# Miniprotein binders against o13629, part 33

Target 1, 363 residues: o13629
Amino acid sequence: MLEAVTNPKSSLATFSKQLNGLLQAKVVVCKSVNPYFNLALENYLYENSTAKHCLLLYTNSPSVIIGRNQNPWVEANVKLCRDNFVNIIRRKSGGGTVFHDFGNLNYSVLMNREEFSHTENASIMIQALRNLGVHARLNQRHDIVLAQSQRKISGSAYKISRNRCYHHGTMLLNSDLEGVREYLRSPSTGILSKGVSSTRSPVSNTKLLKAEFIKQVISCFLLHKSHSTTTKPLSKPRASSKRLYDIEPKSVITLEQNDLLGVPSILKAVNELQSWEWTFGQTPSFKQHLESTELSVSMDISVVHGRLEKVIFSTPNATLEHELSSIPWTGLCYESGFANTFLISGIHSKEAISILKWISDSI
Key: E = the ipSAE of ESMFold2; O = the ipSAE of OpenDDE; V2 = 0.75 times the mean of E and O plus 0.25 times the DockQ between their complexes.

## First folded at step 12 (miniprotein)

Design b04 (at its last look DockQ between E and O 0.02; V2 from the best seeds 0.00; counts 0 for: off the site)
Fold by ESMFold2, look of step 12:
Structure b04 (fold): chain B 363 residues (1-363), chain A 119 residues (1-119)
Amino acid sequence: as target 1 above (363 residues)
Amino acid sequence: SYEEIVRKLEEAIREAKESGDPEELARALLELAFALMRMGDFDEAVRMLQDAIQTARDIGDKYMQAVALAALGLAYERLGDLQRAMDYLEQAIRVAEQTNDERLIELIKYLLEWVKKEQ
């Protein structure tokens, strides 16, 4: 007892055992609301879990989550998010932009590639909903919708590699659907983007209690996956009460963020997800055209890896055009207000100052 | 490139410190901070601007002091600290008023209103 308290090897052995248990778990419920940690944990399990199937459940604090190939300046109000401490995160899966908050439950099913089927995973979620009195169905886009209203309550995306994949999605329980709309309303105009655009569907909440939905999802997941581990299909459907005794105890673990502070690959993944280079720098190349009839000017910009690559001004005033083109635009981060430092550095004509203000008000 | 500009400015800062040239030091610090901000390195820019403000104050250069304070306000806006952004822009206006440069005063007031604009 006293040796255990004073021996650091004992505490390291306990941590290693807990980590090995995590990598074998069939269900992981993460209590952290940190979106960077939760997505890093998903990636960690994707790369390292040895379970045949693993279900990860988590909730994020208010966050705009963009898909792997999306443009954040098309999909969100980036400045509004920054000003209100709403996270913007690029996830590693494809698809469209979503908003997460405390009323949203996220699920992720990790599996071997040959076992991928989001129709089976959707059926698990639909059964959990039905057990709690919510009638839902899968639509043609593989979203889960309420049967009555056809309003979307769950969307999903996937990431697939040679050997492993995950299929993850949202479930709208009690999200602030009205109050969050402004974060997803981009003020940008004139952007021509190669990125994936979101298809925004009408959404609704299920109004279910999160704890009860989690319990049902876990139960449905474990029951469904225990059937699929049999090498021979069962000849007859099993009664639900008879099958429950086959669920392994402690195949469900609960995590806090502090439980994994000693895992360097998780810290590295958190740092990557937090980086500007990931969320904004991985944006597919795009162009923007802005025009002011009042100022008799147009501006064409090309953006590569989130930085200005080429800027072309067109105006009847050749002296002004030359002045604006002499500003060192190339290499700037594309962002709201990128022209502001030029207003207070150097000396510009009154006309150029007016155009710099126009750029700052337009982007 | 901005990376080349940063390297040259870091060398200029080193030389100005060795030769004891505070006017060149203040200028190089301020220009380095602008380059860092344009590259997106706002945390480093804040550190350079704090030094630039103090150096400009020590030599009595109110124009550079006002510009450096305004840049510091813009850096904090990009870091998401709107209260500090507005505070430093207001300080910049007060210092700019001591220069009697009406253009500078009007530009910093524009930046303050730009930061205040609710989106």
Scores: ipSAE 0.696, ipTM 0.913, lowest interface PAE 1.1, mean pLDDT 86
Fold by OpenDDE base, look of step 12:
Structure b04 (fold): chain B 363 residues (1-363), chain A 119 residues (1-119)
Amino acid sequence: as target 1 above (363 residues)
Amino acid sequence: SYEEIVRKLEEAIREAKESGDPEELARALLELAFALMRMGDFDEAVRMLQDAIQTARDIGDKYMQAVALAALGLAYERLGDLQRAMDYLEQAIRVAEQTNDERLIELIKYLLEWVKKEQ
């Protein structure tokens, strides 16, 4: 445990020493369920960890995590997430959209670029599963699947920079698999997105206890990474008997959110991840065509930075088309702009209200 | 099944109480409450959320406290107690504002405005 730097009397030196311990840790177990904090911590360790290999383990509260270049309205049911208090977060890594909940364990292996191996990291997870009687394998998509059913139990993504990388993934222990299906199914139709699309796969739980699985992952990781270091021939340093109590920095650190609230770069990263501009504003530009034969209306939408750029209605009724087109659509947030259309003054016709309701139900 | 999740979480809550791990207790209570809400057991979810809120306060986890308060508001909405729903959602906003979590605040405000429209 890092002592929470909530006491202003904890010397800057003590905090600095604890932070250095974190940056040298081989394993970091985060106890926070705050997904913004956990993703900020992952980025912080990615940027600042001095460990050759660092394993981060954490669990998030119910959250849809979209890839860096994904469209949330394509990848998720944004309305259903909101209605069920499921947060939507854009990560800094590529890949597909995942659902995180309390029954899911997230892992991140942070390393130097030269050591990047998603297969090696997957092998550690597969060994940990095996030690608990779960038979899994890596598939061609680099997902970990149950050996018998081929159902996905772990998805992964990565980020590679010039000097550092991380490979991170999910592990479904006792997750809400119904929520996974519901929250990751967009109701939206007719979207032409420049974003990266997710591939959906049948999922399963491992049914393992989180604490037991964490212990096995840590053990397998430490064992695997210890053997990789032994290939340098130890030139026999002469036994000069100075017991350097090399206080081996605790190879495993457990931390909480409060432990790092004093780190400005983490706070900045949290604030970025929490922002609408990051989450939705970073959505690649898209167009959407919607049509209702029942209402005899079509609509063409252009969306840039998650905001409406252009909305065009087409109806047989010119008066209705004019009424709908009189709404100042430009600059409204895509979803909330349509969801709040009933609050827009000047719409009075039953037909226009019906169309606005249809739009709100269709996106 | 959700029943299997509930059973495991009840065990985790027991273990957390026996070990004196309030952080694990808070997490397990919150997780159980969400599982119960998914099952439609809102009465039991309310009990678990009340315990989660208290435990989250005791450990100083404002994020977990805000989430648990918001979930308690939702549980009362589902039970038809819109007044308690609003009261707990308003409390959740006040706690979330202390975290500067823009998205959390937005989510709770959305839920509060929804409950207000049901009145």
Scores: ipSAE 0.534, ipTM 0.822, lowest interface PAE 0.9, mean pLDDT 86
ESMFold2 (binder alone), look of step 12: mean pLDDT 90; pTM 0.909

Design b05 (at its last look DockQ between E and O 0.17; V2 from the best seeds 0.00; counts 0 for: pae O 15.4 > 1.5)
Fold by OpenDDE base, look of step 12:
Structure b05 (fold): chain B 363 residues (1-363), chain A 119 residues (1-119)
Amino acid sequence: as target 1 above (363 residues)
Amino acid sequence: SYEEIVRKLEEAIREAKESGDPEELARALLELAFALMRMGDFDEAVRMLQDAIQTARDIGDKEMQAVALAALGLAYERLGDLQRAMDYLEQAIRVAEQTNDERLIEMIKYLLEWVKKEQ
């Protein structure tokens, strides 16, 4: 019998105090591995945090995170992701597609627009790496790379609004780099996309322990942001261990998924991020050409908002071409539309079914 | 136009109700539901499919019932209710298995696998 919290006003006041503490926090460490929750939390802190600088740290379960203006069917193996329970999520920031897993740490620095510096935030990460014996540098693409091998260990993106911004990125600790290649390799052919294409780079793991890296990132972040109020360049770090203890214990918050499920704006953001309309419906318009020499068929597809706008078949069999073209493709979802057509079209020919199966296998 | 198709199907539904032809009624309801789904009106399609399923049950047309249940599953998939989508597709399979139409069963199983992959 969980004792009914006898005073609903005291519970609301406690929750309000905890929420205010979260919104004032300089560092938030999320223990949730739910990628929808973590991205919703990032957005919530982006919109509501009153801290001058807030560092969010989290890890996602296996997930493909696509940029705001990317095509998931170009950037990832959507079918393979689905078959392996790998989430596909469209983030609200720009940039390229990344894979997240338990071996990756995500960071997000949320700040006022005027304080936006991707270089400063990268320097914090580079210093944290250095403190753990990993020598890294920022490259010309603003990726963090290992100094010796030039292999990418961190990608980043940002979102800038009128008043607020965030700069977020990955840090490869002990990620599945083979899985990264498989999930980020689209099997789709013949796509002409207006979406932003990802640039692939050779990647490596830092091989650092997550807990130790988190400690260093928090330390470097808090030290850097405490000194940014003083105009003097970072002179030699006086190793005075004492200053880490003067961090008000309220400045670093650790939270779990359940702590914020009562926040309506987070729930709304989770639901948006899980929606087909956001994930796939926000896909930039594209065309696809497919051809089967074996089936003697070609098709041209136009896709708008992840839905079929036009499908054109070309076959030497006029009856089959008419049968396929008689299907009302318009408005069907790109990936599911061909499967749904089996029921909707009344298609009876074996040849048409074979073509529909081929299409389903080819997209 | 889809609007003309919808209008003709609405007329066919009216005529089928007036004539007392439940087979034509079930067909016209199902075709209207498909037209509505193509137009993106999934809420109205759900209503038409529910009526089609009931009409198909009343006449004992298991094939039409299975197709309408599968279409209802797809309508709920589009509405973002993947649980209802799977539940109706599973119902559609169970009804289709009573028809001995291997093709229909295979098609609905494929749709269920597809929806299960969207979860």
Scores: ipSAE 0.000, ipTM 0.176, lowest interface PAE 15.4, mean pLDDT 84
Fold by ESMFold2, look of step 12:
Structure b05 (fold): chain B 363 residues (1-363), chain A 119 residues (1-119)
Amino acid sequence: as target 1 above (363 residues)
Amino acid sequence: SYEEIVRKLEEAIREAKESGDPEELARALLELAFALMRMGDFDEAVRMLQDAIQTARDIGDKEMQAVALAALGLAYERLGDLQRAMDYLEQAIRVAEQTNDERLIEMIKYLLEWVKKEQ
């Protein structure tokens, strides 16, 4: 877009060449830390890349990434994330919640279905680690762990479809492992959810410099995939026969977010991922039950598409029950503090005010 | 539906501007802001509340001014701007103390303390 502002003809030719090169690239390194853009780019490459194998590398600013069918109010402290500028993003793939920050590297390898292997891409990552002095292995859950401590340094997931698949994961380099727990500890109680629950494992950092790890991953990936064209596989990569600088320049592309501002499908995907309707509105329907013995009341709510569908109060005081039920609960966005506007709008009994405060303190 | 409520309030705002009725204008702006907040549209709610606050000041309605200021504070809390949230709730308390509405004063003070909690 910068070149479009100064020279439209130059910008058109440059953009067309960049887009053609992107779809043929064997390696894409994205410099953006915008998680919405990076997830949109991953999906774009998954759908449109023509390379036999494509490796995408990126880092996100601090973000809680929930799986397609998870409940963010179960998996995270949504208010704490908002108050500390930690993104909460629903990804399009399934699985559990992960935390990304500037101290981890994300990788995604796209390939044809017939080339799928549970271990192949993990072997590439393990070799890159070994070349930098980190001794790691793959465990039975397909996590990469440190050989001595068995602590997890990389989690991954696969997407397998009829024609294409990808393997994507994280590599912990210098992430804030202790601080992340607060963002992933939900304060909510009484939620009955059908969403997928996360399983947590002990983690560790590798302490590697990101730039050095990226270089090794690219080298190991390209050398490993080049051997697939020989009639007899090599036992080990041979650096003397295929050096990094012998790799065609076009095969490795570095991107900035501005390079793709002209791709409508990426812009549409970014807007969708940023929307409340996607991250929170796509939550599987759930219920919540809350009780106060002190106030002699219980509250049952049903939430559909992130909005209150039905609210039922139970209390021995029929007049109070009627008063509370007359509040227009249905259609409210389910969020911490959703009852607060009722404290300053309308006229309520002292008993109803106490219950409204209790709701505000509980949700 | 909330969409129908918003549509009716937008019509009421248009009519109040045409007829020169600032009391109805302030009321409709405030109600629209509450509906927008309940739908999760906090950025638009902030814009409506700024207009509601100014209109309430112009007509001397301290209770409405305090409610609109408190709502503005709540909107900023939902947007994650806790400093502005507290600032507007404190302003709302000062304006509410110029009224006889003790319940309103107590509710705004409760909301300020609610915002100050780190959870």
Scores: ipSAE 0.674, ipTM 0.904, lowest interface PAE 1.1, mean pLDDT 85
ESMFold2 (binder alone), look of step 12: mean pLDDT 89; pTM 0.904

Design b06 (at its last look DockQ between E and O 0.39; V2 from the best seeds 0.00; counts 0 for: pae O 10.4 > 1.5)
Fold by ESMFold2, look of step 12:
Structure b06 (fold): chain B 363 residues (1-363), chain A 119 residues (1-119)
Amino acid sequence: as target 1 above (363 residues)
Amino acid sequence: SYEEIVRKLEEAIREAKESGDPEELARALLMLAFALMRMGDFDEAVRMLQDAIQTARDIGDKEMQAVALAALGLAYERLGDLQRAMDYLEQAIRVAEQTNDERLIELIKYLLEWVKKEQ
């Protein structure tokens, strides 16, 4: 910090060299456990890396990661996650919902679109597993499973654009497979969702040490890409006064979150991923139907961009139906307990209060 | 729309401050907080509720004070701070009990149990 104050140009020059090295790296190991930063970094490398292939490795703190087109109220217990500091994050790739924790390793291979292969990256992971004594294979769903038990140890998804893509997945090393399933059990009923549903498979841990698996994945990745490419290295020999990394690009870079505090596009991506509008507001439109025989009422709601668009009550009591319809439902955030503020913000009949409580208990 | 409601309530707050009307100020702050909570702006709602609680206390309106405290509890529940949520709902109950409004007391007790139920 003193150096930065007394010599700003030297500090800026060092940061620029680090950023240039990052964009040429073949392997990036990110030490951050911040899921918002890690997903933002993945997208940054996807958009800006100049390496033909780039492997990103990271681990997230406990998080529910939903696919681009999924409904979080179908896939997870949103209130339970919030109450226990479990992040809910919508990723930019498609596919189903997964849970990440400290016992999971995430991998992402960024490449040009024409090089996309469902099997190439799985083969690299399977070789790394085999080198450590774990016998695995790719199944028909493109999951990596243990050869003996056929239980899943790695699932994957991809994002493809016109020029670039990434293929990313999980590797279950020592995750808490039993204790965290309640976060993925939605309490919601009556939802008619247009979103992609998750398909669940029996899972297992590999029980590998993370540091040893990372070492093998890097080795297998670099060896595989060395044999499959005929392109000359980007780096050329330079004058003898140059530092080593100026002459030859760094193949493997380790990052901390603080290394990239000065990159505005990463900060912007982190803010977007943290926003309600991204995780919940990007939910495909859905409807919900709820009934109470005891209260002789039904409720039909339409939800668009995570907000109530239309609410219809059906009850034989026309006065009650009118009272309920006069509540300003449209524009309200869809969330557990969304009716709670109406219980204390106005004068309602005893019948309407009972129905408001029923809504709060149901959503 | 809730955006229009917020704009109108911000105007009402400015007018109440200019005219020196603390009853209208407290009411407008509380209504603004409800609108913000329904839009999902819980951090801003907390700020409005803190001012609403103090204004309601200054004018001696125990019912408004209890409602504002209960709303503050609900805002903290949405922010994921269950301990503060329960603490403010309990405070709201104690203030509501000073009003003899049995309906309000029962509603705030329901909200406290709702916050505790899936913990």
Scores: ipSAE 0.728, ipTM 0.919, lowest interface PAE 1.0, mean pLDDT 86
Fold by OpenDDE base, look of step 12:
Structure b06 (fold): chain B 363 residues (1-363), chain A 119 residues (1-119)
Amino acid sequence: as target 1 above (363 residues)
Amino acid sequence: SYEEIVRKLEEAIREAKESGDPEELARALLMLAFALMRMGDFDEAVRMLQDAIQTARDIGDKEMQAVALAALGLAYERLGDLQRAMDYLEQAIRVAEQTNDERLIELIKYLLEWVKKEQ
């Protein structure tokens, strides 16, 4: 920061040169574990990278990453995630919910739309695994599985636009597979969601060292993409052991979080990814039915953009039903709407308060 | 519509300022903050709640001050600032305890427990 004050033109020129280097890079290794930054960087490279093919590699801190069209309250234990400082992030790609932690490596291959091949990118990952003695294959769901156990080690998703696309995925190295189960298990009941549901599969770790795996992925990626520019059909992989040393060092960039905090589009993307409106407000419409036998109450709710559209109570106590139904539920956020009604509604009955507490505990 | 409610409350705030009615001003600011929170405009709700809290202090309305502080806590919870959320809810409890409204005290304590369970 201090050096930027003494010569603003030289600092801007240096920053511009570094940024241009990033946008031309064939491989970007991000050292940040901030999931918002890493996803913002992925989006930034998706929008601005001039490289024909760019491989982004990163790891996130403990985070639940939901698909573009998923319901977080169906796909995850939202409360448990909050209690354990596990971020819930809605990605801009489709597909199912995944858990990221320090034991997982994320890869993203950014390319022109015309060059979109999820199978090629999976083959690079499978080759990198093979070079480290891990035998894996692509299954019919386009997941990478261990050849023997058929356990999932990598999930993937993609985003395709007019001109650009990315194919990204996970690689389980030494992830907390119990934490994966807990955070990805919603306690919520009675939800009828229009969102895309995740398919759960038995998972395993590869038990590979992250640094060695990154090295192999970079090598396999650069070798594969160098050969795709030559029109010759993939004849036998001549094991030309062109060591990693012959790779132009300018083609692989390692960056830290601080290197890009000055980029307005990254900051904007971070802020978008952290926003309630993006994370929860982009939730597809759903309905939920809740019932308490103890309180002799049932509730039907509709939720649109993560906000209550309609709330219907049914209870044998007509006065209580009227009291609960008199509350202007419409527009309240799903998670906090019931808590906010205490302040707004002037609810006076102990029974109504008990029901609102029950709802808050049940959602 | 919430937009019509907001417009009416903005008009009520203007009228309350022109008439010099601080009680109506505090009420209108609080109601506007609630409408904004329902719309998901938590940043603007925070501004309205700060004005409501100050107006409620100026008139000595401890009940309205406690409600507005609790609402400010909830607005910060929605903004992802759980520390400020708890701090304002704790302030709201302290102000509410100066009232004889046991229900209000119990309610704000429940909101604080709810926010603490979200930590």
Scores: ipSAE 0.008, ipTM 0.207, lowest interface PAE 10.4, mean pLDDT 83
ESMFold2 (binder alone), look of step 12: mean pLDDT 91; pTM 0.923

Design b07 (at its last look DockQ between E and O 0.55; V2 from the best seeds 0.00; counts 0 for: pae O 6.9 > 1.5)
Fold by OpenDDE base, look of step 12:
Structure b07 (fold): chain B 363 residues (1-363), chain A 119 residues (1-119)
Amino acid sequence: as target 1 above (363 residues)
Amino acid sequence: SYEEIVRKLEEAIREAKESGDPEELARALLYLAFALMRMGDFDEAVRMLQDAIQTARDIGDKEMQAVALAALGLAYERLGDLQRAMDYLEQAIRVAEQTNDERLIELIKYLLEWVKKEQ
């Protein structure tokens, strides 16, 4: 990109043409593993794509993706994620928390609102699986499950606006299913959340090669959407082996992260997705009760926008209760508030420090 | 509101720069960093803490330097950079050990142990 600066008008025209090509694409395959970029790209295509149907395919680096209205401290081990450089990202769609890794493929079908169908998109994925010898079905929860074991191989969520929607989901190919369990197990206790709770289900890998599965998904998607323009009821799809070669090469775009770094709306979306205010500040209000029998202390916390609204201590020692209650808790970030109080208040009894330590270990 | 606190602290930083009061500047930068950390803006807190550390070093305020280094360690912990978090907490301990504040030393040692247990 730096070399293209020699003629700014020609570079802008080329970039504009590439961008228009992206916005008209029926299939977008992103090679980036940056989860912030991939989710920003999904939002960008959601807002700007002129295609009637656009399929986005991407893989993320190890990441916990929480639903729009979920509590990260309930849905994930936030600490463990941080320690292992696992990003926690709040998506703009509803639904439950999922783990993404290099063994998972994400799909997103972006379309007009009137064309929204969970079952249609799932049928494309099921057909792609079938073509690779994997027998799957849609369950009552709209999850794709293996036909024999009923184990979940794909979860999905959606976002619907006035004019546009997307239906997106996971496909477990060769994911670390143990890592999935660890990162998605919150250590936090006593939380009463107004957030949407995830339903956990037994998961399995399909054990398919990503590149083969992508080819099948693209093929099935393009074939399905080409037939949807003809009003004839789905008579038995004769496997007309229209080779993938007859797909106009302009309909499938492969992107790298560097291809879109110049798009201000993508950068803005990346920055939003990386922000504490989006990730944690958008957490629905919750309360937490903590109790230590060893320290003879209980605590009631109210959290609003990921910040402490109220902290109430109860201890047999009235002096200690007063000391702990005198700390200006209000407005502190939930995850950092207790650590920050050590630096700000400078004057705690050994007992108060021990309690603050216990709290920090318990949240 | 924290937004109002931030505004007041930004004013105090401006006034301290105009008056040439480095002690007030270091203090205002530190408090702004704490307010930003309370707001979850750890990236901006890191910038304010770096300035606070430098200002505290320039005036020879080892206590403020140790606190600001410890806060910088905590900001990096929140950003997920545990290595930098430990490094700055270890620096904070070394600076705090040059003070007679045993409580500050004990506190920063505790923060370092806390970050190490998160590994």
Scores: ipSAE 0.020, ipTM 0.243, lowest interface PAE 6.9, mean pLDDT 83
Fold by ESMFold2, look of step 12:
Structure b07 (fold): chain B 363 residues (1-363), chain A 119 residues (1-119)
Amino acid sequence: as target 1 above (363 residues)
Amino acid sequence: SYEEIVRKLEEAIREAKESGDPEELARALLYLAFALMRMGDFDEAVRMLQDAIQTARDIGDKEMQAVALAALGLAYERLGDLQRAMDYLEQAIRVAEQTNDERLIELIKYLLEWVKKEQ
């Protein structure tokens, strides 16, 4: 995409043709591991693809992906993720929280609303698994599980609108199963949330090679969606390294993030997904109640758009209660350590300092 | 609101620069940084704190310098840079120890230990 930026006149017509080829593709394999780009690309194809069915395949760097209406402070260890450079991202589909890493393959089938079927897409994945010697079945929660152990190897979620939908999911190949546990275990207490809660199942890896699974999924998907067979053999592929920028239409496209740097709507979606306001600010309103018997205090917090709306202290000491209430709590971002700046930005009684430290140790 | 506080502090910064009042400039920069941190604008807070630290150092205000260094450490903790967070909090302690403000020294030491705690 560097040439496209530096040579606008010759690259604009070529870029438009490449985008049209992408929007007609039956299969898109994205090589980017950037979760913000991959989710933005999924939404772009969801809105703009003209193919009857489009399969998108991608892998993300280590990321906790929360559902549209979930509370990240209930579903994940936010500080542990930050300290270990694990992304936390709110996706646009509903459902529960999942962990993605380099040992996981994500699949998304994009289609017209009238063609939605979550069991049909699962059968495609199960056939691909069977062709590689992995015996799996769909359970009543629409998870794909290993037939022997019943351990989950794939979960999925849906986005359904008036005209379009997608069914997307995970396939555990060689994921870090301990990372799934640790990053998804919230240390928070006392939260009363309106958000959707996750139901978690025991998981396992298939131990399949990603490249081999991708090949089987593509083959099974294209065979399942085939409606007719030409009597002439297809032209033998001569350019196995062809990319999105090839002006010839293709059923299967492999692309990189740099191939789409010039698409304004994708860039805008990436920026939105990266924003604090999307991942944390779109959290459904919630409340938290904390108590300290040792300090004879309780604290009730209401949080709206990820920010403190109201803080109420209850303590027998009226002077202390008034002192704590005079702190400007409203508008603070809800985050571990939000009380710390008050410890160094004013003069407080010994009792108020103790309570500020307690808040910092509790949230 | 914090938005109104930010606007008042931006005006105070402009006035302090025009009048050549470095004590007021450092104070306004520091309070602006606190407001930005509480709103979640940590990158801009870091810029304000770097200016506040230099201005406080230039005028010899060790208490303000220590507070600004501690705030800078907290901003880096929020940005996920624990090494810089600890480095700036340790620097803040060394400066605070020159002031004989025992309460400030103890609070910055608490913040350093808070940053060090494993989750």
Scores: ipSAE 0.674, ipTM 0.903, lowest interface PAE 1.2, mean pLDDT 86
ESMFold2 (binder alone), look of step 12: mean pLDDT 90; pTM 0.916

